# VHH binders against Mitotic checkpoint protein BUB3.3 (BUB3.3): the designs that were tried, part 7

Target 1, 314 residues: Mitotic checkpoint protein BUB3.3 (BUB3.3), of Arabidopsis thaliana (Mouse-ear cress) (f4i241)
Amino acid sequence: MSGDRLEFENPIEDAVSRLRFSPQSNNLLVASWDSYLRLYDVESSSLSLELNSQAALLDCCFENESTSFTSGSDGFIRRYDLNAGTVDTIGRHDDISTSIVYSYEKGEVISTGFDEKIKFWDTRQRESLVFSTDAGGAVGCVTVSGNNLVVCVDASMHIYDLRNLDEAFQSYASQVEVPIRCITSVPYSRGYAVGSVDGRVAVDFPNTSCSSEIKYSFRCHPKSRNGRLDGVCINAIEFSPCGSGTFVTGDNEGYVISWNAKSRRRLNELPRYSNSIASLAFDHTGELLAIASSHTYQDAKEKEEAPQVFIHRL

## First folded at step 5 (VHH; framework vhh_7nfr_2)

Design c3Y (from B1 with H99Y)
Fold by ESMFold2-Fast, scan of step 5:
Structure c3Y (fold): chain B 314 residues (1-314), chain A 121 residues (1-121)
Amino acid sequence: as target 1 above (314 residues)
Amino acid sequence: QVQLQESGGGLVQPGGSLRLSCAASGFTFSSYAMSWVRQAPGEGREWVSSISWSGGSTYYADSVKGRFTIARDNVKNTLYLLMDSLKSDDTAVYYCAKYSYGLPWSRFDYWGQGTQVTVSS
């Protein structure tokens, strides 16, 4: 397997849900079903914080270097003081909360849950919940790019203008025409890259009537190389933030492949990881790629190995 | 048609024990991880425990570690939750779920009807 394996004070005991780099440093959040939020300093190769949250953690995000948030299996949205090593709850969904992102433009935390709600939280207010709206269905994945919030429902992207939440979302049907599993914004563009449950990637530009950007879709991960009848799912997709036009994809069979978006060609395929790829994250420079090799319970008879996190240098 | 049938709930005193069962049909049970999820009165759903396809790996929420044991019988297509040292906080409807972590619409699918567990004096 490629990259340096991270060492944790306590081994990760259950699935990794999400890896997130700080937008300004090489601090990495690791959220996992074993109830721990871990903060790792990749620069010094040391574990900075390991904090038990008393619930399986399903997603995480940074507000800044000292504050992060998680969504939990108990519906609670938690805020972490990364300097003090403390956690508190700011609110709750009416069901399991599946995704969480931070909008730097709005200064708000945005979460989704099995209650099919999108909730907006401002922790500067006495009552943190600012706004709640319907997602329009079961949410698969969420991303924020500037003033746009994109919520994926089945094969559709529901696009919200964060400047005017009184207006209904715009629905855009993805080129993949099968459920979307993961989404990321294209740097310096109004575009989005999505990964599907059947191994396809699409790059879509919903607001591009005047753009020279080119939409495309292709099967980036081949049909199962390991005899799966239900196919290969793209679990993670991420663009390099440095403007190189490079993106990476990770599947449920342990393959990580890098692509050049401009040429639409495969650049590299890393040696297969022992478990599914649960999450991928670029650091703020695009020079480091964090890779979570973790069971995801998608595979029939998956390997029963402890989750591992690797740092691959580009 | 996928079907999950939970049973074994009931009223029990604090410190007591219960054994929940879930009969699965309509899919190859022995090939998938399974989970228990609960919903307490006035609360959202909470993941409780998961078991790998072979039964070789088990996972528990911190609130139940050391008290609950998840088990499976792949010949009978049945999932179990053995609950010891029950507390009033364990009062909830318990659901059997196929664990489909990372799927686009849900982390858990093929929910059963649930079985009520009430822990009170």
Scores: ipSAE 0.026, ipTM 0.452, lowest interface PAE 6.9, mean pLDDT 83

Design c4A (from B1 with S100A)
Fold by ESMFold2-Fast, scan of step 5:
Structure c4A (fold): chain B 314 residues (1-314), chain A 121 residues (1-121)
Amino acid sequence: as target 1 above (314 residues)
Amino acid sequence: QVQLQESGGGLVQPGGSLRLSCAASGFTFSSYAMSWVRQAPGEGREWVSSISWSGGSTYYADSVKGRFTIARDNVKNTLYLLMDSLKSDDTAVYYCAKHAYGLPWSRFDYWGQGTQVTVSS
């Protein structure tokens, strides 16, 4: 196992859903199914805040250093005042809300749910819900990059232009051609990197006519090292924000591997974690990698262990 | 206090159909996700299907997709599994399982005692 393990006031008692670093600091959000949102100051190695939200938390995002949001198993979208240590609800999906991101270009929170809706929220308004539209199917993962919102439905990317939400989404078939489990935007690029349920990574450019040589896919977790014949599921994929062209992947068997996106070569493999990798996050400098080692309930037989969060220094 | 009681299992020929029921008591049934999990002779437990707290979302293992339907009745506190086009490989004890939260991916905290399904000539 690599990295310094984080200590919390109350131990994490159920799966970690998401790790998110602040875009400006070493403040880390930890959202977990035990209903807690935790804010950890990695620089001072101290827990800043721990808030019980009364529902399992499925995703989280920062608006700024003092405001964050979560999506919950009860469908509620929650806003957190990180300085005051308070939480309130701003709205709700009609079923479990699975993903949440913040659009800095719009100044809006964007969430998805099992109701197959994409909802847009502006907390500067008295009634926060601004817009709601159809996702086109069950959403597996979401990312926002500039004026583009991408929601993944099965093996397809549904791309929305945030400047014109009256226009229907554009559908783009990923090169993996199996369900997409995770997505991230490629820094300084119009591209997206996706991880699949069978251990593949693809880098796709849905709004460009660039050469197919630039678009690629490969099986980066090609076989189970623990007895499965097919590849393992990639639960997390993240690009280093420093422009090095490096990305990391985490699988459901506890492996974290770093890759050079241009050469498609392995750079490093960390010693195996004791549980599945549930989430990965780079800090704003790309010098720190947060790693959640947690059961993910992808297998009903999976051993339940206390989740742990580690900070690996690059 | 929490109780889950399965029923509806039995012997059926290949290609036949069965309807399993799970009567739930001792908790607010409508607030929790529910699943069916099976165990074939000599094997470990295998997840079959899940349903969200509201019934709005359903999930199936690839081996049963298109043949099985999971449903719930939140007024009657009952979970169902409708099994069509049964195969010999479907022979197993079927367990009703409660999730810890309204989320169908959360851990199981309570299990029923199981009902036997045998698919043979």
Scores: ipSAE 0.013, ipTM 0.373, lowest interface PAE 7.8, mean pLDDT 84

Design c4D (from B1 with S100D)
Fold by ESMFold2-Fast, scan of step 5:
Structure c4D (fold): chain B 314 residues (1-314), chain A 121 residues (1-121)
Amino acid sequence: as target 1 above (314 residues)
Amino acid sequence: QVQLQESGGGLVQPGGSLRLSCAASGFTFSSYAMSWVRQAPGEGREWVSSISWSGGSTYYADSVKGRFTIARDNVKNTLYLLMDSLKSDDTAVYYCAKHDYGLPWSRFDYWGQGTQVTVSS
């Protein structure tokens, strides 16, 4: 285990779905299946806010320091006023909503769900739902980078141009060729890094064949060190935001490993966490890494104990 | 091959009870979280309930909380949904679902054929 363990007024009772740092501060969102959205001030080491949302929360994102959103198991998209400590629903998917991101370029929150829809929401207008389109299948993960939205369906990336949603998505088969579990954009690049269910990472460039960047894939996490025959799943992947070319991966056996993307070499492996790594998040400086050690129901040997969140200084 | 077979649906009057079963085979049932999902005519699919691999953790949609109970028998490889105080709004086809790689960021990997529940006087 590494890093300072965060203390909460009410312990996190169920799986952590997502950790998200503010893009402007060391404020951290913690979304969990126990229905709470928590806001933690890492600088002061204090819990700022704890809001019961009455549904398991599956993903979260910031719009700004005072506004955040979640997607929920009940399909509702919720907007939080982090200063007032209030929550409102802005709309609903027809099934579990699994992912949510904020597009700063478009000024809209974007969500996906098991209804195989991508929904676009603008909270500045009377009816928040502005657009809905088909994802092309069940969505595993989503990321947004500039004017591009990438939605992962099995082993494929479906790329949408946010400037022209009349255009059908472009489909790109990932190099991992097995289901994609997690995705992140590569800073200052048109590339995306994906983590697979079998422990591989691929860096892919779906919108270019003339890129000066080199696409690659490799087995990021070793075959199970703990007797798992199927290998390990990469649950989380994140790039350092400062252009250092460093990224981190977290697996379902509790390992967090940092990598240099250019050399493709392991930089560091943290001491093993007690449970699966459910989520990882860099702060806006890239100097802090938030780590959620939480049951994920992927392994019968996994403890169904209260999840823990740690802050590791890089 | 993964197989999920639902049973136990039928016609019941408002306020009645039903017990749904899902027989699972083709995978290590005790290692996976399982869910019940329903679809009413003309509507999208709605998640109803989930249960962890051990049965120690259960989760429910607000619409069914306090009325439905999800349970599993890892020896018999069977998932259950006990439905009490049934309402007309509970009328739907109920599907048993196996999760990929854990909850909640994993999708459902396999769906059963479904079992029809009709709540009508």
Scores: ipSAE 0.080, ipTM 0.540, lowest interface PAE 5.2, mean pLDDT 84

Design c4E (from B1 with S100E)
Fold by ESMFold2-Fast, scan of step 5:
Structure c4E (fold): chain B 314 residues (1-314), chain A 121 residues (1-121)
Amino acid sequence: as target 1 above (314 residues)
Amino acid sequence: QVQLQESGGGLVQPGGSLRLSCAASGFTFSSYAMSWVRQAPGEGREWVSSISWSGGSTYYADSVKGRFTIARDNVKNTLYLLMDSLKSDDTAVYYCAKHEYGLPWSRFDYWGQGTQVTVSS
């Protein structure tokens, strides 16, 4: 195991769904199935808040240093005042809400759910729901980059222009050709990196007019090192924000590997974590990597140990 | 192929009890979290309850907390929903679903055929 383990007042009692650093500080959100949203100040090594939300939390995002959102197993979208330590619901999906992101360009929170809807929320309005549209299928993962929203449906990316939501989405088939598990935007690029259920990474450029941007895919994690017949799943993928052209991947067998995106060469492999890697997050400088070692319900051989969050210095 | 077969629904009076079962096959049942979701006439799907792969963690919608209990038997590959103090608002088709929470993405992979629960005087 690598890095400093975070200490919480109450141990995390069920799976970690998402780790998110603030875009401008070392404040880290930890959303977990035990219904808690936790805020940790990595710079001071102190827990800032633990807030029980009454439902398993499946994803989280920052609006700013004092406001965050979660999507929940009960379909509710929750808004948190991180300074006051309070939570309110702003609306709901008709089914479990699985993903949530904040669009800084629009000033809106965007969520998806098992109801196959994409819902847009503006908390400045009396009624927060401003728009709802069909995702075109069951949503696996979501990312936002500038004015582009990407929603992954099986092996395809559905791309929405946030400036013109009346226009139909663009459908783009990823090179991985198997279900996409995770997605992240490529810094300083119009590209997206996706991780697949079979250990592959693809870098795709669906909304670029630049002909010099070349798509590629490769097997990032080998077939299972621990005897699994169905292989490994890439549960997390994140690019370093510092412009080094590096990204990290985490799999369901506890391996975290860093890669050079241009050469596609492995740069480093961390000592194996005790549980699956559920989530990875870089801080705004790219110097710190937060790692969630948590069972993910993907394998009966996973240890049912308490989830742990580590900070690894790069 | 993944198969989920729900059973145990029926007509019951308000305040009554029912036990739903879901027989799973075609996958390693003990490796996956399972859920119950329901759909009332003319309404969308509503999540009811989830249980972790081991049965160590359970979660419930506020509308059913204290009245319903989710359970699993990993030896029999069977998911259960024990429903007490049934109300007319519980009238719906109940589906069991295989899912993977705690991931960067999550979805229900498969839905069963459903079992009808009608609570009526």
Scores: ipSAE 0.006, ipTM 0.323, lowest interface PAE 9.6, mean pLDDT 82

Design c4G (from B1 with S100G)
Fold by ESMFold2-Fast, scan of step 5:
Structure c4G (fold): chain B 314 residues (1-314), chain A 121 residues (1-121)
Amino acid sequence: as target 1 above (314 residues)
Amino acid sequence: QVQLQESGGGLVQPGGSLRLSCAASGFTFSSYAMSWVRQAPGEGREWVSSISWSGGSTYYADSVKGRFTIARDNVKNTLYLLMDSLKSDDTAVYYCAKHGYGLPWSRFDYWGQGTQVTVSS
């Protein structure tokens, strides 16, 4: 395995759901099913904060250095004061809430849940819920890029213009043609990269009338070595923020591979991690990659060990 | 083809105990992690507990930790939830769930019909 393992006095006791770096610092959020949101200072290699939220945490995001949010297995959307070490609820979904992102363009938190709703929250107003709309189906993953929100339903991207939420979403069928497991925006581009349940990546350009950029799909990770017919699942996909055109993928068999998006060439494969890759996150410089090696309860015999988080230097 | 059938629910007084069972068929039960999820009256679904494919790792929501025990029998293709020290807040329909391609980001792949647990006098 590659990278320095993060030290926790008390081990993470259940699956890691999401790793998120601050957009301005080396502060890392670790959201996990053991109900804790952890804030780790990667620069000093120290745990800054550990807050029990009373529910399994399924996703997290930063608003700024002092404020973060989570979505929970109980449907609640929670806001954390990272300076005071406190948590409060700002609202809830009618079912398990699976994803949460922050829109810097709107100044709003955006969440999705098993209730198939997309909810928009503005914590600056007395009643935080600003808007709610239908996702058009069961949501697999969500990303926000500028004024565009993309919600993945099966093999399709549902694109919302954050400047005009009165209009219905635009549906775009991905090139992978199988369920999308993860999505990320391509920096300095109108494109999105998606990872599929069968080991494929596609780069798609749904918000372009005529793109000068060429869309592609390819098999990033080999078919399962255990003979699985549907291949390995790409659990995480992230672009380097430094504009190098490099992205990384992580699968449910513990492999992390880096790619050049323009040439579609494999750049590096890290030594295999002992468990599934649950989440990947670049720091704001693109020089650090956080890697969660954690059981994910996928269709495979996994090592049954405490989740671990590693920091790999690029 | 995949079927999950829950049983063992009922009316019980506070402090009582119940044992829930889920009979699984139509898939290789021993290859999948399994979960219990509940839905209280007027509420959404809440994850309760998960167990790994082998039974070697078990996980619990904070609200049930120390009171509930999840177990599985891979020979009988059966999932169990042993519920001790029941509280009125545990009143819910309990569902057996098979995960698809991951926790927690995918919806549960398959659901049973549920079994009602009511904790009251």
Scores: ipSAE 0.029, ipTM 0.467, lowest interface PAE 6.7, mean pLDDT 83

Design c4N (from B1 with S100N)
Fold by ESMFold2-Fast, scan of step 5:
Structure c4N (fold): chain B 314 residues (1-314), chain A 121 residues (1-121)
Amino acid sequence: as target 1 above (314 residues)
Amino acid sequence: QVQLQESGGGLVQPGGSLRLSCAASGFTFSSYAMSWVRQAPGEGREWVSSISWSGGSTYYADSVKGRFTIARDNVKNTLYLLMDSLKSDDTAVYYCAKHNYGLPWSRFDYWGQGTQVTVSS
């Protein structure tokens, strides 16, 4: 294992769903199935906040330094006042809400759920729900880049223009041709990097007519290194925000690997973590990587050890 | 550590009924969708039924629809499968399964030893 382990007032009692750094600071959100949203100040190595939300939390995002949101197993979308230490519900999906992101371009929270809906929330309005549309199927992962919202359904990216939600989404088939597990935008590019359930990464440019951009796919995590025959799932993929062209991947066997996107070569492989990698997050500088080593129940043989969060300096 | 303990199986005649139970521990049961999966001798795994975290939504395989009912008790951390009008083709080991993060494309995990159901005269 690598990196400094975070200390929490109360141990994390169930799977970690998501790690998110603030875009402006070393504040880290930790959302977990034990119903807690935790805020950790990585710079001072101190826990700032633990808030019980009364439901398992599946995803989280920052609006700003004092406001964050979660999606929950109960379908509720929750807003947190991180300075006051309070939580309120702003609305709900008709089933489990699986993903949540914040659009800085629109000033809106965007969530998806098992109800196959994409819901848009503006907390400046009395009724926060401002728009709802169909995702086109069961959503595996979501990302926002500028005015584009990308929702992954099976092996396809459904792309929405946030400036014109009256238009139907554009469908783009990813090069991986198997279900997409995770997605991230490529910094300073119109591209997206996706990780698949079978260990492949693809970098796709669905809206570009530029012929100089090279799209590719490759198997970055081999078929099981630990004797499992059902393959390796890439649970997390993230680009360094510093423009180095570096990205990291984390798999369900506990491996974290860093890659050069231009050369497609492996740069580093961290010593194996004890559990699956559930989430990865870069801080705003790209110098710190937060790593959630947590059971994901993707393998019936996986030991259910206490989840741990590590900070690795790059 | 996650533990799923199935019970309630046994020998029953065609047309009979059985109630299976699954006692869950080691995770927040009320936060996860749960399923029943079966495996007949010499066959692969077959999904039987699923229930949402709240019990508000239930789903059934075509082979059991109208005959089986899935239910849960989130206070007792227990999953149930009520089986009516049993057929010889229902003979299998029945496993209690937990879903990964509630994701619809995720496959099932089993953590129990299973309970044997035999439908025979």
Scores: ipSAE 0.013, ipTM 0.321, lowest interface PAE 7.9, mean pLDDT 82

Design c4P (from B1 with S100P)
Fold by ESMFold2-Fast, scan of step 5:
Structure c4P (fold): chain B 314 residues (1-314), chain A 121 residues (1-121)
Amino acid sequence: as target 1 above (314 residues)
Amino acid sequence: QVQLQESGGGLVQPGGSLRLSCAASGFTFSSYAMSWVRQAPGEGREWVSSISWSGGSTYYADSVKGRFTIARDNVKNTLYLLMDSLKSDDTAVYYCAKHPYGLPWSRFDYWGQGTQVTVSS
């Protein structure tokens, strides 16, 4: 396995859901099913905070260096004061809340849940819930890029213009044609990269008016099983923030592979991790990659190692 | 509304075979990974087997590997578990489980009553 393993006061006792670097520092959030939100300072190699939230945490995001949010298995959206070490609930979904992102353009946190709702929260208001709309189906994953919010339903991207939420979303079928597992925006581009449950990557451009934008798809993790060609689920996909056109994928079998988006060529494959790759995150420079090696199945009796988080230097 | 209806359980002698079925409705069955989970009297839940959306990837607990086969029919929206060389330790209620779509983690959603498998003479 590659990279330096992070040490925590309390070992991670259940699946890691999400890793998020601060957009301005090497502070890393680790959200996990064991109910802890952890903040790790990668620069000083020290654990800054461990907060038990009393519910499995399914996603997390930063607003700034001192404020973060999580979505939980109990439907609650939580806000954390990372300096004071406190947590408060700001609202809830009617079912499990699966994803949460922060929109710097709106100054709002955006969450989705099994209630098939997209909820918008503004903590500057007395009542934090500002707006709620239908996602159009069960949400697989979410990303925000500028004024665009993309919610993935099956193999389709539902695209919302954050400047006009009264308009219906635009639906675009992805090139992968099978359910989308993960999504990220392409830096300095109007495109989105998606990973599928069968091991495909596609780069899609919902606005086809730009003739220089090239749509493509390819199979990142082909596997042969009992004579059948089958893919392995891609759990994580992330672009390097430095504009190199490099992205990484993490799959259910523990492989982390880097790719050149323009040439579609494999650049590097890290030595296999002991568990599935549950989450990947680049730091703001693109020089560090955080890797969560974690099982993705609950209620299973597996001979898997405890969940681990590694920092790989690129 | 997701519904999973298990069937095919019963009483069998040690060394015997059973075929479990799970009829799925209320979702696009062909798009989701499916699993079998069992619970023996006085024990916790134990994962038995999982199958990918296409049927191309299958996974088994060490305790059943080589004896059980998981399969699916995406046209009929049905999940199967073929159980060979049954042992008394396989006695349990077997549940069909759907992996949720849109979760960052593969978690089980249980529906239906399960089906009882009893291995004894």
Scores: ipSAE 0.006, ipTM 0.247, lowest interface PAE 10.8, mean pLDDT 81

Design c4T (from B1 with S100T)
Fold by ESMFold2-Fast, scan of step 5:
Structure c4T (fold): chain B 314 residues (1-314), chain A 121 residues (1-121)
Amino acid sequence: as target 1 above (314 residues)
Amino acid sequence: QVQLQESGGGLVQPGGSLRLSCAASGFTFSSYAMSWVRQAPGEGREWVSSISWSGGSTYYADSVKGRFTIARDNVKNTLYLLMDSLKSDDTAVYYCAKHTYGLPWSRFDYWGQGTQVTVSS
């Protein structure tokens, strides 16, 4: 176990879904199944805000320092005023909404749900829903990089051009060849890094037919060291934002490992956390790593300990 | 292989009660969180309730909170949904779901065949 444990007014009572740092500050969002969205100021080591949203929260994102969004188990997309401490709903999926991201290029919130839809929301308009399109299957994870939206369906990346949504997505088969659990964009690159349900990482370049960068895959986390059924799943993958070529992975057995993307060499392995790693987030400097140690309901030997969030200094 | 079998649905008048059960086999039931999900006629699926592996933590949709109780019997490998003060809006096919890969809501890879609940006068 590494890092400073965050203290909350109310303990986190169910799974942590997502950790998100502000792109401009050390403000951290914590979205969890206990229906709370928490805003933590890592610089002052204090809880800034704790809002009960009346539904399990499955993902979150920042628009700016004063506005954030969540997707919920009830299908609602919620908007939070982080200064006023208020929440309202801007729209709804026809089923459980599983992921949410903000596109700075488009100025829109983008969400996915069990209805296999991708919905686009513009909160500057009276009616926020501006577009809806098909995801092409059940979405496991989502990322936005520039004008590209990537949704992962099983082992495939479905890529949408945010400037030309009238065209169907492009499908690219991942090198992992098993379901993708997590995805992140590679900073200063056209690449994407994915983590699989069987412990593999792949880096792929779907929009680059000719490139000086070489795609690769490898088994990132070893087979189970703790007697778990179904093996090791990479639950979280994140690149350092400073262009160091360093990324971190977190698995369902509580291991966090740092990697050099160019050499594919392990740089560091943190002492094991007590629960699965549910989410990882770098701050805007790349000097802090937020780690959610939380049950994820993935494994037969999963502990039912209260979820905890740690800040590790790199 | 994983098998989930729901039962206990039926026709009931508004204000009535029903107890749904889900018999689980093919996996270590006591190690996994379980959920109830419903689908009303002409609508998408709606999460109703979840219970942790031990039964120590329970979660409810706002629409059912205070009226429904989720429970489990790890010795009998059975999940329950106790439904009180039923409303016409509770009319749906109810599915038992096993949590699997990712966060609980990223996928439900194993669903039962469902049990119909109809609340009508």
Scores: ipSAE 0.014, ipTM 0.372, lowest interface PAE 7.8, mean pLDDT 83

